# Designs tried in a protein design chat: VH-VL binders against Protein disulfide-isomerase A5 (PDIA5). Part 5

Target 1, 129 residues: Protein disulfide-isomerase A5 (PDIA5), of Homo sapiens (Human) (q14554r378to506)
Amino acid sequence: WMQNPEAPPPPEPTWEEQQTSVLHLVGDNFRETLKKKKHTLVMFYAPWCPHCKKVIPHFTATADAFKDDRKIACAAVDCVKDKNQDLCQQEAVKGYPTFHYYHYGKFAEKYDSDRTELGFTNYIRALRE

## First folded at step 24 (VH-VL)

Design j1 (from d6 with heavy chain D56E)
Fold by ESMFold2, fold request of step 25:
Structure j1 (fold): chain C 129 residues (1-129), chain A 121 residues (1-121), chain B 112 residues (1-112)
Amino acid sequence: as target 1 above (129 residues)
Amino acid sequence: EVQLVESGGGLVKPGGSLRLSCAASGFTFEDYWMSWVRQAPGKGLEWVGRIKSEDEGGTTDYAAPVKGRFTISRDDSKNTLYLQMNSLKTEDTAVYYCTTDDEFISGFDYWGQGTLVTVSS
Amino acid sequence: DIVMTQSPDSLAVSLGERATINCKSSQSVLSSSRNKNYLAWYQQKPGQPPKLLMYWASYREFGVPDRFSGSGSGAEFTLTISSLQAEDVAIYYCQQYYSTPTFGGGTKVEIK
């Protein structure tokens, strides 16, 4: 099943292709998904953005920390995909990364604090109360 | 998607009783606070009362005109909200709506089509 | 209870013109701890239930056209329809959810 002894190794999986607790959303399912969760923190990003790449491990760890809480979701939207460009414009995303908090799918506020697992986790726990 | 369907309305004599139901679907009913809002024919909107989700205590609150006469309850296993109306008065004549209720970000988000209650001789 | 007063009771506005609806509460509906006005706006067309338009006074619900905007803080609020369309003929209600929910008396908007 090998065609070429110098075949390149398979590419690394994208963030969306990895098996994580992050919900990767698109324009077609964004509203329906978010309205079923009391609290959702959404990361709007571009895969090429260096600032996004630095935050991805922290955001992913945050999603894992809350994976068993049915009222909380951590979601991500790739704004470079054609199918997501209208969504990112509607949500007024002006740069990457942008973090929005939604309450039952309604925009509540932009998250502008520390972009670390601890920062995200502290924020989400405060929302629970 | 989200549906709220009220039932149980009809004609009832003053002093009588009536029980309204609201069947819910398309969302996690047990997580939501629920309210009843009424509207007399040709008039404005009036909040009747609310019931919190069970995980937040399941408590109820009522508007002054209905305290002691109306009781709100819920059955999360059936995704159903109830309004028991006792000692009915002619001023209770209205279309009764069930609504989702959220006091943090919005008022009443999803509304049913309503059921008419007429209190008359 | 917080009394909500809307004005005017009715107004007629030419197609494409601005409609302005005012709502006043008997006390502030601004939550100091959350820094949000607990004020909603609803649109109700004949034979239909109310539809949520605005939450937190100035935040537009998803799917509501851009011509609708809300402003104000504390005890005085305004709903503006920047360019009235035929489908905007309805009764509009303000409602506070700072405490025991109460509604304004409604404002009927018609095409002149």
Scores: ipSAE 0.590, ipTM 0.864, lowest interface PAE 2.0, mean pLDDT 92
Fold by OpenDDE, look of step 24:
Structure j1 (fold): chain C 129 residues (1-129), chain A 121 residues (1-121), chain B 112 residues (1-112)
Amino acid sequence: as target 1 above (129 residues)
Amino acid sequence: EVQLVESGGGLVKPGGSLRLSCAASGFTFEDYWMSWVRQAPGKGLEWVGRIKSEDEGGTTDYAAPVKGRFTISRDDSKNTLYLQMNSLKTEDTAVYYCTTDDEFISGFDYWGQGTLVTVSS
Amino acid sequence: DIVMTQSPDSLAVSLGERATINCKSSQSVLSSSRNKNYLAWYQQKPGQPPKLLMYWASYREFGVPDRFSGSGSGAEFTLTISSLQAEDVAIYYCQQYYSTPTFGGGTKVEIK
């Protein structure tokens, strides 16, 4: 009679576990990694954030579009992690998602435009010119 | 860690020549513009010249006081920046710094410890 | 070339007090296209090379304490140390990189 409850499906892998072209950074390697890239677009996010979830596929696709350009990077910082809270505060992250552009590790500007693959791609392409 | 190490400084007579080197490490040297900045003893900072990255043409610019006498070059395979100084004058006496050069964002963000050039009879 | 003028030449300030350094450019260093001031501040301690403190007039370089702040736009700029510390004794230089790079004459900051 009693059917063994099917084990719940394994939880979906986190964004970090999906092995995309996105560089997942933490407080310990944030500055060091950014210094090695001429142009980096960083997504500060919270995993539970619905808006973040909507943008992640577009950001991931953008990262993949530039994966063969060693001077370009798309990076992400999980601000919910304890070890990243200081970093997110230092970078003046006040909401999620937040996108910052860094030039060889120096903050240049906040990206506050079209949060689509096309938007991100156009922005990064313009930076290379 | 980014490191810039200048060498080649020393004592030289007026009209003489000297070649400075700057060994770079800890970053992708070939991607960066590089500049030389000098500082006479007890004086302020003076930009000497710059060289762009090869992918942006590798062109050079010089300050008026050194134009025609100084030449900046780079060897990306050796991660080295050079400053060839000819027809040296007493007023060229200074500590010479090599710096990374980001005119689009921050100016001169990384500096070497400098090498002293003394031009005296 | 753009001429940079700093004032004062020297400044003595008590520990914990505010230090203010002014920098004036002979012409505007504000980029209309980017809406950024191409102005940097450097700190140079004795026997050391200059260290970048501020870029784009008001952006602190990483690791620079919060007591350092930059302000101004166009051709008038100010570096402020809100509470002077012993380790802040140095010569400070402004520099424009809007055109051919030029430096101010420097301001020596000492403890009163």
Scores: ipSAE 0.854, ipTM 0.932, lowest interface PAE 0.7, mean pLDDT 96
Fold by ESMFold2, fold request of step 25:
Structure j1 (fold): chain C 129 residues (1-129), chain A 121 residues (1-121), chain B 112 residues (1-112)
Amino acid sequence: as target 1 above (129 residues)
Amino acid sequence: EVQLVESGGGLVKPGGSLRLSCAASGFTFEDYWMSWVRQAPGKGLEWVGRIKSEDEGGTTDYAAPVKGRFTISRDDSKNTLYLQMNSLKTEDTAVYYCTTDDEFISGFDYWGQGTLVTVSS
Amino acid sequence: DIVMTQSPDSLAVSLGERATINCKSSQSVLSSSRNKNYLAWYQQKPGQPPKLLMYWASYREFGVPDRFSGSGSGAEFTLTISSLQAEDVAIYYCQQYYSTPTFGGGTKVEIK
């Protein structure tokens, strides 16, 4: 028998690497993905932004709350990635985080209410009516 | 890729009947309201009728010129929209388009290529 | 039903010049509760189905060039092509979806 040094534990995965109900989208699949959902709330973010980091747990919990409703999606776009820069410009993202509601892939409005699980959940439930 | 493909058009005499089909793919057909829109040759666009998604009641609505003569139905298991046209008149001659329909943002987002219905003696 | 009236029926515009299409509705198509005008614009080229250009009067559909803009509110609306290109030759329709959908009669845009 031998005792080997253990490898260091793996670093905590990034939000995009975590296994959650949030759809992490890129410019190439954004429109086609959103067209299939009656209601999508999209968080445009930067990984280094402190305001984004505070909201991520709330937005993730919101996505989990609606995971079984196939008409609803909670999606995220990392605007720092090169492949997403054109998308974030096209969507007129001016700061982080920015939340947009899309109806069948068409921009409908900016979400400007509470950035909490309850705020997001109340908004999405109202869209269902 | 979203596709809507109409079929069933052709030549029919006044008083006759035709059934149009629209095969849908590339989107969640059962969630969408669907409409038929027609265009007489050389003329403008005219809405014919719509059918809501089943989970919103599955109800239909029709333009006045076709009410009582045309019936819209859908089969979500086959991703297919239908238009049953009865008691056809010469003024029903048109290209018939299948469209997705949405009351909240826009009327008609995706369109098929259309199928020609000619009603003449 | 809401009657939609477009003007002019036809216009000829030199390449690079501005084309202006007007649309009037017989009743307001503004939803006060949503603060949105339920008006769409479509482009149709010969032998093709219509293509959505604008929704909610002034919101440009994805992929539509920024030379297309929509304006107006209530019952009077305008589609503007700021610098006409050859590929913009088409018939343009307005359509309201505030109630039972109705279309304008169309405006044919041609190169002068």
Scores: ipSAE 0.586, ipTM 0.856, lowest interface PAE 1.9, mean pLDDT 92
Fold by OpenDDE, fold request of step 25:
Structure j1 (fold): chain C 129 residues (1-129), chain A 121 residues (1-121), chain B 112 residues (1-112)
Amino acid sequence: as target 1 above (129 residues)
Amino acid sequence: EVQLVESGGGLVKPGGSLRLSCAASGFTFEDYWMSWVRQAPGKGLEWVGRIKSEDEGGTTDYAAPVKGRFTISRDDSKNTLYLQMNSLKTEDTAVYYCTTDDEFISGFDYWGQGTLVTVSS
Amino acid sequence: DIVMTQSPDSLAVSLGERATINCKSSQSVLSSSRNKNYLAWYQQKPGQPPKLLMYWASYREFGVPDRFSGSGSGAEFTLTISSLQAEDVAIYYCQQYYSTPTFGGGTKVEIK
């Protein structure tokens, strides 16, 4: 009756732990980082959020698409982390995921459109024009 | 932290020349448009001119009162903005500020402490 | 060039009371394509450089207290300090960046 308990598989790496072109920001470096980028699309998210999980691959792919443009950044803020709660409140994040566009660190607009790689890419491309 | 530090101000006679410098730090200077804004003693703010980033042509624009006399330039390798002022007039007397320039979003978002230029006989 | 006109030239307000500064542009500074007003507000305290308070007429710069608010569209704008504090004593300037940058004449805000 006793089953041989196999060691559980190692936990999947978190998004932040993955090697991607996404800049994972916290309250301490948020403004400082954003002011160095002409265009930054920021994803405010919660790791447990199913919608966030669905969008993360698209957002990550988008970040990779623009990785060679030093003026462009795709960034993410984990709003569940204690250190980021004030930041998320300051940025008026009311739900997850929320996407904000910043121009040299200045909030420009909320991105509320197609949450796919194509959507994000087209949006960022349009910002460059 | 973004820092802009102006220098080169002083006393000069009418018709004289002066070169101001603005040392920038804390941001990607080479990507930013930069402007000079001046303020005569006890007066308001007046835009002097701007220079675009090199990747956007590095072109300059000037306010009518200084056009032909002032020249804005930049050395991105030194993170420095310059204002060459020739044929100075008494009405050019002012504190000169260097500023970041974001015409698409916010205007002049960061300012230096300014340097005083006094043109007097 | 677009001419910016502020009113009043000076304003004395009691602590905790509302301060209202008006700014008018000779032409609309509303971008039809972006639906944004290219209007900024600056605060200049004695002996200090100007500080950006508002951009796009109503967007608060980071670190600016929420007692500051900007409103208006087109050619008429207002900066409001809902509850004036001692540290708010300054000259306030509006500035348009729709075209060649131009500033208003400034409004001196003092404590009554």
Scores: ipSAE 0.880, ipTM 0.945, lowest interface PAE 0.6, mean pLDDT 96
Fold by OpenDDE, fold request of step 25:
Structure j1 (fold): chain C 129 residues (1-129), chain A 121 residues (1-121), chain B 112 residues (1-112)
Amino acid sequence: as target 1 above (129 residues)
Amino acid sequence: EVQLVESGGGLVKPGGSLRLSCAASGFTFEDYWMSWVRQAPGKGLEWVGRIKSEDEGGTTDYAAPVKGRFTISRDDSKNTLYLQMNSLKTEDTAVYYCTTDDEFISGFDYWGQGTLVTVSS
Amino acid sequence: DIVMTQSPDSLAVSLGERATINCKSSQSVLSSSRNKNYLAWYQQKPGQPPKLLMYWASYREFGVPDRFSGSGSGAEFTLTISSLQAEDVAIYYCQQYYSTPTFGGGTKVEIK
């Protein structure tokens, strides 16, 4: 008369596991990847960060908007991963999320403006011109 | 990794010609501006000239001492930068470096090992 | 063309001591629109090509030790090595890329 408990649903896929136009970078390919892109906006984040979760859809949409431009990239670095901790420290990431603009892999500036799709898109568009 | 490898240097008489090559790898060569920088023995660095990316017109610019004598070109299909040097002078004697060129952010961020050009009678 | 002047021509510093190299441009290399100084510093060791140390006057290139720092704005710039190490023996060049690229004459840094 007892029913077997239903198995819990599988965990939701991580942002990295999702098929998006965002380049998920790690310490060993960060520099090598960025130098191949004229303009890269990098999101340094923590998966548990509530504000990161809110911004991720906007950043992802932005990446999709520029997916056909090989010179433009939106990238993300999970700073919680052990292999990325040194990278995040080197890039002076003090909080999450942090957005950095790189020109051919060279740090240019921190993006500290509107963290919406429109904001990111306008910023990248301005860089391209 | 980014690699720039210069070749074509050697001994040439005044008035002679040489063509230097720079083989690039490890980055999207076609997107980059490229420059040549030279260094006379025991002397400082001197910019020689640059070439823009093709998407930005592929135009060239030269330092006054080499203008009219040197020509920079590129073959993106071969990831190769060239420096055609004509009417060479003794003062052109130098190690010639191939460099990436980012005038908007960092200047010359990647350099080759250089190739020596000696102009002597 | 913008003329770059470095001083001193040579500098001998004891290990662990501060090394200071100065660079002056004949014109300001500060972009008013971007509020950035188009000034780079390079390190060249014997038998090697120059290596980029700093760009935009004070931005440290990746891999460059923290003991290296760049400062200044407009037409006056300084490269500082806070604690000179043996591997820092080299010739250092400043370079402006605000207009047609020009280099300083270089400063030879040696161990005293």
Scores: ipSAE 0.882, ipTM 0.945, lowest interface PAE 0.6, mean pLDDT 96

Design j1 (from d6 with heavy chain D56E)
Fold by ESMFold2, fold request of step 25:
Structure j1 (fold): chain C 129 residues (1-129), chain A 121 residues (1-121), chain B 112 residues (1-112)
Amino acid sequence: as target 1 above (129 residues)
Amino acid sequence: EVQLVESGGGLVKPGGSLRLSCAASGFTFEDYWMSWVRQAPGKGLEWVGRIKSEDEGGTTDYAAPVKGRFTISRDDSKNTLYLQMNSLKTEDTAVYYCTTDDEFISGFDYWGQGTLVTVSS
Amino acid sequence: DIVMTQSPDSLAVSLGERATINCKSSQSVLSSSRNKNYLAWYQQKPGQPPKLLMYWASYREFGVPDRFSGSGSGAEFTLTISSLQAEDVAIYYCQQYYSTPTFGGGTKVEIK
């Protein structure tokens, strides 16, 4: 009652709504987008997952570090969206976060190393060799 | 989305020459290695040769039966792959396909519809 | 060059039954550095170019039905169609990309 009744602040933008170098993909554009990139690291996630929330700043920074290399993309798929459920099933995503490396849109391997900016950037640099 | 369209096939006499073209669209042509694969009528598939992307050296490689007679080139500004065929023999009679080429993961991913080359007197 | 041998040359299979195609290479196509078999499978229907089905021997290309599977390693490989459909009538080729690319002779699959 003695609290100021002013309107609540606007909600913070979701990761997808932020203007970052991360490509936010859906089932309809996933394959088409990945076919144009020699190297794509994809994060499959759920917005409510605490492990995903912890990694998001690291993955976002990684995307920014490679933003000027047209052959590289860091992409994200929100597996909770209805539009993405078939995709996440097709890609055998069993938990969140899951990281896959794709070469020209073909699945190559799961990324299982450190979920830090340094871990991601070292992995991607090794791919560019 | 991805399209590869071969052209330039036709009838040619033994010893003659012919140049095939492959027009590409729907992908970043300059990043891809490209190959030619041929198929004689009623027979199986035979790799003819490849050309790497320029950023990987732009070098060519050929199957033994065509080495020294065939030359592969590319024009990345026109998204076009070429096959110059010289000293043609009757055994070069085939449908010629252009393909995207990837030695790392998949082999030959995208294929054109092919163009027929007939070498006969 | 690595010689690729397919068997059988042709195969007649009833609708809904299993079709099995074998491919043998004259030497191993397993990359030690990547631990992957550089072996692809293609489907070619009459009047059409080949279509990639499988890469790295057992990885299915996007859009290829689940009834297609690839197995094997080193120098011996198998493509299996678990329940043959009418649209699967085609010639199937194996191809190695470990070295200078070479294809098997093809296996024609027909409905019996």
Scores: ipSAE 0.579, ipTM 0.863, lowest interface PAE 1.9, mean pLDDT 92

